# Miniprotein binders against b1l550, part 103

Target 1, 279 residues: b1l550
Amino acid sequence: MRLPEELLERARDIHSEAPSHRIKLDRVGSFGLKVPVEFKGFLLLAEADVWVSLPEGRRGVDLSRQVEAIYELSNPPKDPFSLCREAAISLLEKLNYADSSGVSIRFDAPLQDGESLKYYGVEISSIASDEIINKIRVEILGMTACPCTAELIRAYKSSEIAATHTQRSLGILEVSTKAEHPDPDKLASIIERAMSSPLRTYTKRPDEGGLVIRSLSNARLAEDVVREMIHLFLEEFGHLPEDTHILAAVRSMESVHMHDIYAERSFSLDEIRKEISSH

## First folded at step 10 (miniprotein)

Design g25L
Fold by ESMFold2-Fast, scan of step 10:
Structure g25L (fold): chain B 279 residues (1-279), chain A 94 residues (1-94)
Amino acid sequence: as target 1 above (279 residues)
Amino acid sequence: GEIRVTVEIEKDGRRIRFLYVFTSLEKLEKILKEIERIIRLFGADRIRITVEASSEEEAERLADEFRELAERLGYDEIEVTREGNRFTVEAERE
């Protein structure tokens, strides 16, 4: 049932009224929207949040205009990075009382894995005010092997390839920058190359044996993986603005413990260059 | 070499600045299209695009590309200024 349009002329404009308390709100918006995106030839279902700041003197946000902004830009589906940035700009244009706007989009990204696919996690955002700040977080599982236990077993048995425990480790790279979002496939590649070995969707026994041997021959602590991720990131993305902020982290699901091991480093490009050049 | 493109868009009382940093000219086409879409979405009445490259010749050619973009978008007051290897394209319309 659709009520008569004439009622809109007689109804109060609740959103433009003064609130009960003059308090600014940082984020008011529509969260958990399902949007189609095009990512490297794939049509994916992504989840999006859109929001704007709300000034202390205004009671509410026009939520219907927020939904319209992202939906009109998502048809036809487009790449999630452009969608993120364009929707943030559109929100500021449509809602002129807002000081800032933001859009976050999350999805599982396909990555070619032999004859099959594997998936890694991507979350991006764009926040617009007098500048646009772009943020991306990539998470992908890999394998690590313990070098400490490897050394003990090698000493005990004098083997060329020491036995040790292996486990899944989650690698994380998060980048906040004034420049456009880094390519998530390159971030995923950095994480996988820093690990003892990548994980596979499907292996036959000979290939599985090869991955295990690779992991055992390239045993790495979580701390080693984080340092290698930072090194590889600087090689690939050292051209980003000096105030670009990076978080590199690894969470190792230790197979010999009831708990996980976690290693992390956050830094700006300016900070890390000065640190490296001092040694 | 490294290329930096700083874009400022302005409409009445609001100005937004954003940046592109890249080394591959293959990305230029994508960047130009996105800048065009953002300018149209915002409805900017004034734009300022600053290009900085490792060589003056490269920066000048890129600045010409943005000058052409401003012309296609209907800006009628377009000025290109130079300071070394930095070129700035300023455009506005009535």
Scores: ipSAE 0.624, ipTM 0.868, lowest interface PAE 1.5, mean pLDDT 86

Design g25R
Fold by ESMFold2-Fast, scan of step 10:
Structure g25R (fold): chain B 279 residues (1-279), chain A 94 residues (1-94)
Amino acid sequence: as target 1 above (279 residues)
Amino acid sequence: GEIRVTVEIEKDGRRIRFLYVFTSREKLEKILKEIERIIRLFGADRIRITVEASSEEEAERLADEFRELAERLGYDEIEVTREGNRFTVEAERE
C-alpha cells in the first residue's frame, strides 16, 4: 500500500517547523549511500555520506533532494575528488538555511602490481562553508622487519645470515588542506617506500625470495617508518599551504607478540618545519 | 614552477573561497573544467579568481584562460588586474 499524494497538500511541513528544543546540529544527512565513481580508468562502487548543518530554528533537513542531487552529479561516473567538492557546493546552494555542508567518499583504490592488481583504502571528504577544506586518508599494507632481532642474530657466533621476524604493517597518511586533495597514488607510494618492503598480490618463489631479502636488508622499527613517511611527504607535498595538517601512523602486527605496535605523529606543515630547523 | 589559483564565488551574500596548488599543465584543463562546473552549480553572481605563478608570463596566460572562462559563463563586467606575478580576474552579472 502507498499513501495518496493528495495527503501532501493537507500534511504539515514538518521540516520547516520550529523544533521542540532550539539546538543547532552540526551534521544532518544521508549516510551510507552507494555511488559509482571513475578512478584512474576503473569504475568503482564507492560509499558516500552527505550532510549539512541545521540551524537551531529549523526542525529538519530536506533529505530526498540531497540524495537526488548527489546521484545527478554521479551520472556519468566521475572522479571521486571532483564529485566530493561539487556535491558539497551543490548542497549549500540547494539548502540555503545551512551554514556548512560536507561529503565523504570511501573506496578501495586499485594499484598496479606487476601483471596483477592490489589495492589500498581511500577516504576523502570536502567540507564547504566560507571555504572548502579537503581531507584524504590513505591506508596500505606493507612489510616490516625487526632490526633488534636482526642485530642479535648477526651477533650470534653461528649466524651466517642475518635473520629476523617480519610482519605486515598498516601505514596511514591523512591530509587536511585548503588545497585540492593530494594524489592518493603518491600517498600510497610514500607509505610503501617507508616500509621494509611492499606486499604483493602474487609472487613466484624466486620473486618472493627477493622480497624477503629486501625486507631483511631494510629492517625498520614502526618509529622509523613513521619518520620516513614524514620525510618523504615533505619532499613530495611541501608546497601545500602552511596550515595543512597531516597524520602519519603505522600499526605493526608483530609476529612475535599477541598485540600490535603503534606509532603516530600529527603536525601542521608550519609546525614540522620549525621543529626540523631546530636540529 | 608552482601555480596557485584561488577562486571566490558569491551568490545572495554567501561567499565561498577555494584553492588549487599544482605544478603540472595536465592538471590545468581538469581544474578549469571543475571550476566551471562549481560556478554553474553554485549559480554565482560574482566571481574572483586570483592566479599566481613563478613566471609573470605564465601567470598572465593563465589569467587570460580564466578571463575567457568568465566570458563563456556569460559574466557582464570583467576586470583583470595585476600586482607583480599575481593576476586577479573579477566578474559579475545581474
Scores: ipSAE 0.655, ipTM 0.881, lowest interface PAE 1.5, mean pLDDT 86

Design g26D
Fold by ESMFold2-Fast, scan of step 10:
Structure g26D (fold): chain B 279 residues (1-279), chain A 94 residues (1-94)
Amino acid sequence: as target 1 above (279 residues)
Amino acid sequence: GEIRVTVEIEKDGRRIRFLYVFTSPDKLEKILKEIERIIRLFGADRIRITVEASSEEEAERLADEFRELAERLGYDEIEVTREGNRFTVEAERE
């Protein structure tokens, strides 16, 4: 049942009214929207947040226009990066009272893993004002092996294959840039290559043994993994603007401790290049 | 080498600048299509696209692609300016 149009025509336009308190709000929007996206041949269900700034003289945001902006651009489904940037721009065009707009999209990205698939986490955003800032965060699990225990056991056994504890480690790369979003598969690849070995969705005993031997032969501290991630990032993405900001981090779920080990480094490309060249 | 494309779009006094940085010319087609969609979505009455490449010849070739884009989008006044390896395509609707 639909309400009579005459009744609705008598209603006040609440959003256009002056607020009780003249305070600017930084982010007002629709959060937790479900949107379909096309990612490298896959149709995925993603979660999106859309928002705009609200000036001190306006009571509310036109939320229906926010939802229209992202849904118009998500049908048919498109790649989440273009969706993110285009929706942020569309929001500013549709909501002309806003100084800035933003869109965030989160999904689990499929990655080929032998005959199966594995998944890693992706969160992207685009924030538009007088410029567009694009941000991406990639999280993927890998394996690390402790080099300290490996050396102790090697000394004890005089063996070429050092026994040591292994654990799942979460690698994190987050990039904020004025350029387009980096390819998340390349960021995931950097993280996995920095680890002692990648993790698999499915292994048979011979493959599992090989994975363990690979990890043991490539033992790395969390600190080593972070440094390697930074090195590999610079090889692949050194062309980004000098003010690009990166966070590289590893959280190691230590199998011999009741606590995790965490290592991180935040930097701009300008900062890290000056640091490396001064050594 | 490195290719840098800076896009500025303007409508009714609102101006937005955004950037593409890439090393493979093969990415240009995708970038051109996205820039076209963004310009149409925003309804820009003025655009400025600056292309920088390692060589004058490459930058000029890329700038020609953006000049053609401006023509396809129906801009009335199109000007191409060169400063070394930097080419700027400015277009507006009258």
Scores: ipSAE 0.633, ipTM 0.869, lowest interface PAE 1.6, mean pLDDT 86

Design g26R
Fold by ESMFold2-Fast, scan of step 10:
Structure g26R (fold): chain B 279 residues (1-279), chain A 94 residues (1-94)
Amino acid sequence: as target 1 above (279 residues)
Amino acid sequence: GEIRVTVEIEKDGRRIRFLYVFTSPRKLEKILKEIERIIRLFGADRIRITVEASSEEEAERLADEFRELAERLGYDEIEVTREGNRFTVEAERE
């Protein structure tokens, strides 16, 4: 049974009241919402977080209006990039006391792999205030081969191609920009091209042999992969605003160790251009 | 060449600025539709759209698309200004 509407006339408006302590909150919202999105011809189930800033003089946020904002824009399903930006703007319009709003959307992106599909991780966000900042993080697995062990075995066996250990490595590119989100397929491609070889969903023995030989012939340290990712990023996305921030990272799951190797570099486009030019 | 579209929307003293940077003219229709949706969602009283392109002719053509958008959205006062290959469309409703 619904409670009588007359009770609303006597109920306090808790959200509009003064808080116990006059402290601003950066992010107050609805997290872990399930949202359908359309991505390059696929209907995918994504997970979304929506939030706004809360001023020091207001006790709470109208959370139902946040859910309304994203769900109104999710029917019919649309591309997650437009959904992210439009929902952030809608939140600021619906919740006028907020100084900023944000939307984050996470999903596994399909990528054509011969006659099958493989998947990589995507997380995007849009944060709106006096401007919109768009962020995207792409994670995809690839293969690396150790050049140090390769060199030792080459010296020992007097071979031009040395055996070495291979392992799965996770490549990461994160971009924060005032421009629209970079295409995640292009970011995934950059990561895979920087690796010793990409991973496949399905291979036959001759194809598997070729992939292994490719990896061995293109042995890369985690440090090498990060530098190559940065180089390839600049070739593809050097047109983005100079204050665009990038994180490039690799986590190598070393097959000969109980631990992983990690390498990363964060930079802005203006910073990295000056650094490269100074050499 | 590279095309840059800067959009500023304003309502009741709140102003938000955002940017599109693209090379393919095929993206323009998608960008125009998104900008239209954002303007409607925000309920903007004033808009300012600046277009920069490699040629004056291309920038003018694109600015005209945004002028038409402002007309379709019902803005009463629309002004287009030029500085080289940069065109700005400003629109306001009372």
Scores: ipSAE 0.630, ipTM 0.874, lowest interface PAE 1.6, mean pLDDT 86

Design g26W
Fold by ESMFold2-Fast, scan of step 10:
Structure g26W (fold): chain B 279 residues (1-279), chain A 94 residues (1-94)
Amino acid sequence: as target 1 above (279 residues)
Amino acid sequence: GEIRVTVEIEKDGRRIRFLYVFTSPWKLEKILKEIERIIRLFGADRIRITVEASSEEEAERLADEFRELAERLGYDEIEVTREGNRFTVEAERE
């Protein structure tokens, strides 16, 4: 049953009323929305959060206008980067009491892996105020091999390719910039190239052996992987604005331990360049 | 060469700035369409688009594309200014 719109003339406008306490809220919105997006030829069902700031004198946000903003822009499905930026702008236009708006979209990005598919995680956001700040986080699994154990085994057996333990490691690159979002495929590529070897969805025994040998021949500490990720990032994305902020991190799921090893570095392009130039 | 496009949109005292940085000229069409959609969504009364490229000729060509965009969007007062390899298109309506 649909109630007549005439009832809206008599109903209190709860959202416009004064709140119980005169406190500004930073983010009020609709979280966990499912929206279709088009990503590099794939139609994906992504999860989206949309929000706005709420001034201290207003009790609530028009949530229906938030949902309208993102769904109107999702039909037909479009790339998630444009959707993020356009929806953030639309929210500020539709909800004029807000000082800022934000949109976050997350999905698993398919990546061709021979004749099969693998995937990596993507989360993007756009926050609009007097400027738009775009953020992207890419996570992908790869393989690392321990150089410490490799050295001990080489000493023990005098082998040219030292045996060592290997494990899955999660590589993370997060970029916050005033420029448009970096290409997530390039970020994923940087992470995989920094690792001992990439992971595959499907391998036959000869291919599996090759992957293991590659990993063993390219043994790296989590600390080594983070430094290499930063180096490769600067080669590919050094043109971004100097105030661009990056997080590079690796979580290694150590096969010989009941715990993980974690290494990270946060930096702006300005600070990392000065650091590298001074050393 | 690198191309930098800075967009400012303004409506009723609210002003928002955003940036595009790219090297592939084929990205211009997509960027123009997105900028057009954003301007329409926001309902901007004033826009300011600054284009910077490695050559004056390229920057001027790009600025002309944005001048044409402003005309298509119905802006009455359009001004194009130059400072070296940087061109700024400013447009406004009532």
Scores: ipSAE 0.616, ipTM 0.870, lowest interface PAE 1.8, mean pLDDT 86

Design g26Y
Fold by ESMFold2-Fast, scan of step 10:
Order: C-alpha cells, then sequence, then structure tokens
Structure g26Y (fold): chain B 279 residues (1-279), chain A 94 residues (1-94)
C-alpha cells in the first residue's frame, strides 16, 4: 500500500525543525550505497558514502536528495574520480544549508599481471567546502622476506642463497591534495616495487620458484619498504602542491609471530623535501 | 612545463575553488569537460578561471579555451586579463 501524496502537505517538516540540542554535526549521510563505475575499461560495482555537514539549528538532512545526487551522476557509469568530485559539488548545490559535503567511493581495482589480472583496494574521496580536497588510498599485498633471519641462516649453513621467513605484507599509500587524484595504478606500482616481490594471482612451479628467489634476494624490513615507497613516490609525484599530505605504511603479517609488524610515516611534500635536503 | 588552472565558481554567496596541475597538454580536454560539468551542476552565476603556464603564448592559448567555454555556457559578461604568464577569465550572468 502506498500512502496518498496529499499527506505530505499535512505532515510536519521534521528535518527543518530545531533539534533537541543545538549541536553541529560534521557528517550526516547515506553510507554503503552500491554504484556502478567505469574504471580503465572495466565496469565495476563500487560502494559509496555521501554526506554533508548539518548546522546546529537544523534537526535533519534530506537523505533522499543525497541518493538522488550520486545516482543521477552515476548513470551511465563514469570514472569514479569525476563521479566523486561532481557528486560532492552537486550535494552542496542541492543541500544549501550545508557548509561542506563529501563523497567516498571504494572498489577493487584490476591490475595487469602478465597475461592475467590481480586486484588491489582503492578508496577515493572528495570533500567540498570553499575548496575541494581530494584523497586517495591504495592498498595492495606484496611479499617481504626477513633480512635478519636470512643473515643468521646464511652464517649457519654457509649458503650463498640465504633462507628466511617470508610473509604477506600490506602496503598502503594515502594522498590528500588540492590537485586532482593521483593515478591509483601508479600508486600500486610504487608499493609493489618497494616490496621484496609482488604477489601473483596465478603461478606455475617455475614462476613460483622465481618469485621466492626474488624475494629472498631482496629481503626488506617493513621500515625499508616504507622508506622506499616514500622515495619512489617523490620521484613520481613530487610535482604536486607542497601542502599535499601523504601517508606511507606497511603491515607485515609475520609468518613466525601471532601478531603483525606495522611501520608508517605521514608527511607533507614541503616537510619531507626539507628533511631530505638537510641530510 | 607545468600548467596550473585555478577555478572559482560562485552562486548565491557560496564560492568554491578548485585546482588542476598538469604537464601534459592532452589532459586539457578532460579538464575542460569536467570544469564544464561542475559549473553546470553548481549553477554558477559567476566564474573566475586563472591559467598559468611556462610561456605567455601557451597561457594565452589556454585562456582562450576557457573564454570559449564561458561563451558556450551562456555567460554574458566575459573579461580576460593578463599579468605575465598568468591569464584570468572572469564571467558572470544575471
Amino acid sequence: as target 1 above (279 residues)
Amino acid sequence: GEIRVTVEIEKDGRRIRFLYVFTSPYKLEKILKEIERIIRLFGADRIRITVEASSEEEAERLADEFRELAERLGYDEIEVTREGNRFTVEAERE
């Protein structure tokens, strides 16, 4: 049963009423929306969150307008970066009581891996106020090998090829900038190049042996991986505005421990450039 | 060299600023289309686009692209000003 539209004329406008407490809210919105996006030739199902700020004198947000804003812009499917920025702008136009809006889109991105594909995690956002801030977070698994244990085993066995424990490590690069979003494939590439070796979706025994030998020959601490990620990031994206903020991190799922190892560094381009030049 | 495009859009007292920084001139078409969509979505009654490039000639060419965009969007009052390698396109209507 559908109630008559005429009832809307008699119903109170709850959202426009004064709240019980005059407290501003930073983010009020629709979270976990499913939206199709076009990413580098692929049609993917992404998950989106949309929100606006709510002033202290207003009881609620018109959530229907939020859903309308993103769905109008997602049909036909478009690239998630443009969708993110355009939806954030649309929200401010549709919901004029808000002083800021935001859109976040998450998906698994396909990455070319020889003749096959693998995947990595992407989360992007655009936050609009008197300016737009664009953020992207890329997470991809790789392999690390312990250099400490490698040295001990080499000494013990007198082997030229040191044995050591290897483990999955999750590499993370997050970039917040006033410029447009960095290319996530380039961020994923930086992470993989910083690792002892990349992971593969499919390997045959000879290829698997090669990955293991590569990892063992390029043993790295989580701390080494973070430093290398920063170095490679500066080579590729050093042209971004000086106030661009970056987080580089690695979470190593240690095969010899019940717990993980974590290393991170956050910085602005201005800060890191001064630090490196002084040494 | 590096090209910097700063876009300001305004409607009913609300002003929003965006930045594009790129080196490849082939990105310009994509940037122009996105700026056009954003202006339409916001319903801006006033826009200000500042272009800065390594040469005066390049900046002028880019500014002309944005002047043409403002014309296509129906802005009645369009003004282009220059300060070295920096060109600003200002447009408004109603």
Scores: ipSAE 0.602, ipTM 0.865, lowest interface PAE 1.7, mean pLDDT 85

Design g27F
Fold by ESMFold2-Fast, scan of step 10:
Structure g27F (fold): chain B 279 residues (1-279), chain A 94 residues (1-94)
Amino acid sequence: as target 1 above (279 residues)
Amino acid sequence: GEIRVTVEIEKDGRRIRFLYVFTSPEFLEKILKEIERIIRLFGADRIRITVEASSEEEAERLADEFRELAERLGYDEIEVTREGNRFTVEAERE
């Protein structure tokens, strides 16, 4: 049922009223929106949050304009990076009382894996104010093999390829930058290359054997994986602004323990280059 | 070589600055279209686009692309200035 439009002329404009307490709010918006996106030839269902800052003198946000901003730009579906940036800009234009706006979009990204697909997690955001800050987080599983146990077994048996335990490890790269979002496929590739071996959706027995041998021959601590991820990141994305912030992390689901091992490092590009050059 | 594009858009006293850094020439076409969409969405009455490239010739060619964009968007006053391999396109309309 639709109420008569003439009631809008008689009703108070609640959102424009002074609030009970004159306190600024950082993020007010619509969270958990379902939105279609186009990612590298795939139509995917993504989940989006949109928000704006609310000044101390205004009681509420026009939520209908927030939803309009993202849905208008998502039809037809477009790449989530452009959608993120364009929606953030649109929000500031439509809601002129806001000092800042933001959009985040989450989805599982397909990655070609032989005849099949495998998936990795992507979360991106764009926050607009007097500048745009873009953030991306990529998570993908890989395999690690323990070098400590490998060395003990080598010493015991003098074997060329030491037996050791292997496990799934989750690699994480998060980048916050004034430049455009890094390509998530390249971030996922960096994570996989830093691991002892990548994981596969489907393997035949000879390929599975090769994967295991590769992992055993390339045994790495979680600490080793994080350092390698940082090294590979600098080779691929060292051109980003010096104030770009990165988080590199690994969570190893140790097959011989009841608990996980975790290693991480946060840094800016300026910070890490000075550290590396100090020897 | 590396290409840097800095975009500043302004409307009614609100100014927003954003940056693109890339090495692939094919990425430029995508960036040009996105910049155009952002300018239209914001309704900017003033824009300033700075392009830096490895060579002066490449930077000038890219600056010409942005000058053409400003013309297509209907800006009345367009100025292109140069400092070495850095070109700035400034445009205004009323």
Scores: ipSAE 0.649, ipTM 0.880, lowest interface PAE 1.5, mean pLDDT 86

Design g27H
Fold by ESMFold2-Fast, scan of step 10:
Structure g27H (fold): chain B 279 residues (1-279), chain A 94 residues (1-94)
Amino acid sequence: as target 1 above (279 residues)
Amino acid sequence: GEIRVTVEIEKDGRRIRFLYVFTSPEHLEKILKEIERIIRLFGADRIRITVEASSEEEAERLADEFRELAERLGYDEIEVTREGNRFTVEAERE
């Protein structure tokens, strides 16, 4: 049912009224929107959040304008990075009382895995104010093998390839920058190369055996993986602005424990280069 | 060499700055199209685009691309200035 438009002339404009308490809000928006995106030849269903800041003197946000902003830009589907940045700008234009706007988009990205596909997690955002800050978080599973147990078993058996426990580990790279979002496929590649071995969607027995032997021959602590991820990141993305902030982390789902092991490092490009150059 | 493009857009006293950093010439067309869409979405009445490159020729060529963009977007006053390998395109309309 639809009420007569004439009622709008008599109805109070609730959103523009003074609030009960004169308090600014950092993020007010529409969360959990489903939007189609085009990513490297794939049409994917993504989930989006859109928001704006709300000044202390205004009671509410016109949420319909937020939904209009992202949906107008998502048809036809486009790449999620451009969608993120363009929607953030559109929000500020449509909702001029806001000091800032933001858009985040989450999806599972396909990655070629032999003749099959595997998937990794991507979350991107763009926050617009007097500048645009772009953020991307990539999470992908890989395998790690324990070097401590490997060394103990090697001593026991006098063998070069010692038995040790292996486990799935989640690698995380998060980048916040004034420049464009880094390519998530490259971030995923960095994570996988830093681990003992990547995981596969499909293996036959001989390939599975080879994967296990590779992991055992390339045993790494969670701490080793984080350091290697940082090293590889600097090789590929050292051109980003020096105030770019990175989080590199690994969560190892230890097969011999009831708990996980976690290692992380947050840094700016300026900070880490000075640290590395002093060694 | 590395190329840096800084874009400033302004409308009714609101200014927003954003940056592109790239090394591949293939990326330029994508950047130009996105900048055009952002300018149109924001409804900018003033724009300032600064291009920095390792070579003066490269920076000048890029600045010309952005000057042409400003013309296509209907800006009336367009000025291009140079400081070494840095070119700035400033444009505005009423």
Scores: ipSAE 0.645, ipTM 0.877, lowest interface PAE 1.6, mean pLDDT 86

Design g27Q
Fold by ESMFold2-Fast, scan of step 10:
Structure g27Q (fold): chain B 279 residues (1-279), chain A 94 residues (1-94)
Amino acid sequence: as target 1 above (279 residues)
Amino acid sequence: GEIRVTVEIEKDGRRIRFLYVFTSPEQLEKILKEIERIIRLFGADRIRITVEASSEEEAERLADEFRELAERLGYDEIEVTREGNRFTVEAERE
């Protein structure tokens, strides 16, 4: 059965002891925790990581206090953004030897898709130290159509809507900011609008034909998609602090190749504004 | 217009600063509740909340909301200072 509490008085406090080597560790924590979250009316099962920094003079972290911090805040389930920020703060309060704390939460977010639902990937984090840095990564599949092959087929067949190959492409937007996490639905929308066409969970033949025609009429290189994502991001989120850092990327699963095409750009808002204004 | 709320919480020499940037005052109630929860979780003995808005009247109204929050949380010394369209609410428990 359960060991007597009195044994705690006789046991060594291993975590507070000096380590074998006086080396600071950046992240020590409990990873892969299952946590319920409330997201836009849905109760979802999310996966969470919680961690703190460990100073060079301390042997270990009280891992039970980390689990306590996030689980106390997840009952009842709350939105993952508030959970992320509040848990990071709670960790620093509960583990006062730490210089920083962090919480990461991952889940598949439902998105209304006609009369059905589709899902996109969300990973958020909050890292607390002298300040709180919030990070969000959104990944969603879309469709791209090759403009190069379209032009060749148009020249060969003299058609108004040129035939070309289409493929699934994974769009990625990652934002790191001192402000609140951007709305992931808005990030997913930006990605889909930058693509040749969004993907659907379910289509009947006429709707499927419409998506294909849309894609063919809006053929885009991976490079085009990344540039459009950046343009749309600046329109929606240009109000964020100038030191906000963004990664925009697309991975195109080319239907005519055994390999993928990848394009990306990382930038701060300050950096990209200066670049755009110099042209 | 754009609203910026900077929150600084302090306890036993540890100070943490975080920021909210929003364009709609409808988000204020949610932000106030989250700030309240964070202050309670951290156990802050001193808080400093700075509000900036496009109009002085809007910034002052928002600062009053945070002053009321500080009173509700039981802070003994509450001071509101103004510098243009920037209002700062400082509260301390001693």
Scores: ipSAE 0.621, ipTM 0.870, lowest interface PAE 1.7, mean pLDDT 86

Design g27R
Fold by ESMFold2-Fast, scan of step 10:
Structure g27R (fold): chain B 279 residues (1-279), chain A 94 residues (1-94)
Amino acid sequence: as target 1 above (279 residues)
Amino acid sequence: GEIRVTVEIEKDGRRIRFLYVFTSPERLEKILKEIERIIRLFGADRIRITVEASSEEEAERLADEFRELAERLGYDEIEVTREGNRFTVEAERE
């Protein structure tokens, strides 16, 4: 049933009314929206959250304006980075009582993997106020091999082939910057190159054997992987603004333990440059 | 060489600043189109775009692209100023 328009025009404007308590809210919005995006030639189903700040004197947010902002910009599907930035700007224009707006978009990104595809996790956001801050988080699985057990077994057996435990490890790079979002494929590549070896969706037996041997000959601690990720990040993205913030982390799902090993470092580009130059 | 484009848009006292940093000139067309979309979406009555490049000649060429953008968007008052390898395009609509 569609109610008569005359009733809607005579109804109180609840959102514009004074609230029960004069308290500002940081984020009020529509969460879990499904939105199509175009990513490097692929049409993907993404999940989006959109929000605005709500001033202390206003009871509610016009949620229909939020949905309008992102859906109008997502038809036809466009790249999620431009969608994120443009939707955040659109939210501030449509909801002028807000001091800030934000948009987050999450999807699984395809990555060419020999004759097939594999997928890695991407979450991006844009927060608009007096400036736009862009944030991206990339998560991809790789393989690590334990150097401590490798050395112990080599001492025991005097073998040319190092034997040690291997496990899946999740690499994480998160970047917050005033510049545009870094290319997630580049971030995923950095993570994989820092690992003992990458993982694959499928592989033929000879390729699988090579991958295992590579990981065993390139054993790395979680701490080693984090340091290598930071080193590779600085080589690729050292041109970003000095106040760019980075989180580099690894969660190793240890095959010989009931628990995971975790290592991380958060830093700004300004901070890390001073640290590296300081002896 | 590295190219930096800083965009500032203003409407009814609200100002938003954002930045592009890139080394590949091929990215300029995509960046120009996105900046155009953002300006239109925001309904900016005043814009300020600053371009920095490795050479004065390159920065001037890029600034001309943004001056043309301001003209296409219908801004009435357009001023381009230079300081070394930095060019600023300021445009305002009455």
Scores: ipSAE 0.630, ipTM 0.875, lowest interface PAE 1.6, mean pLDDT 86

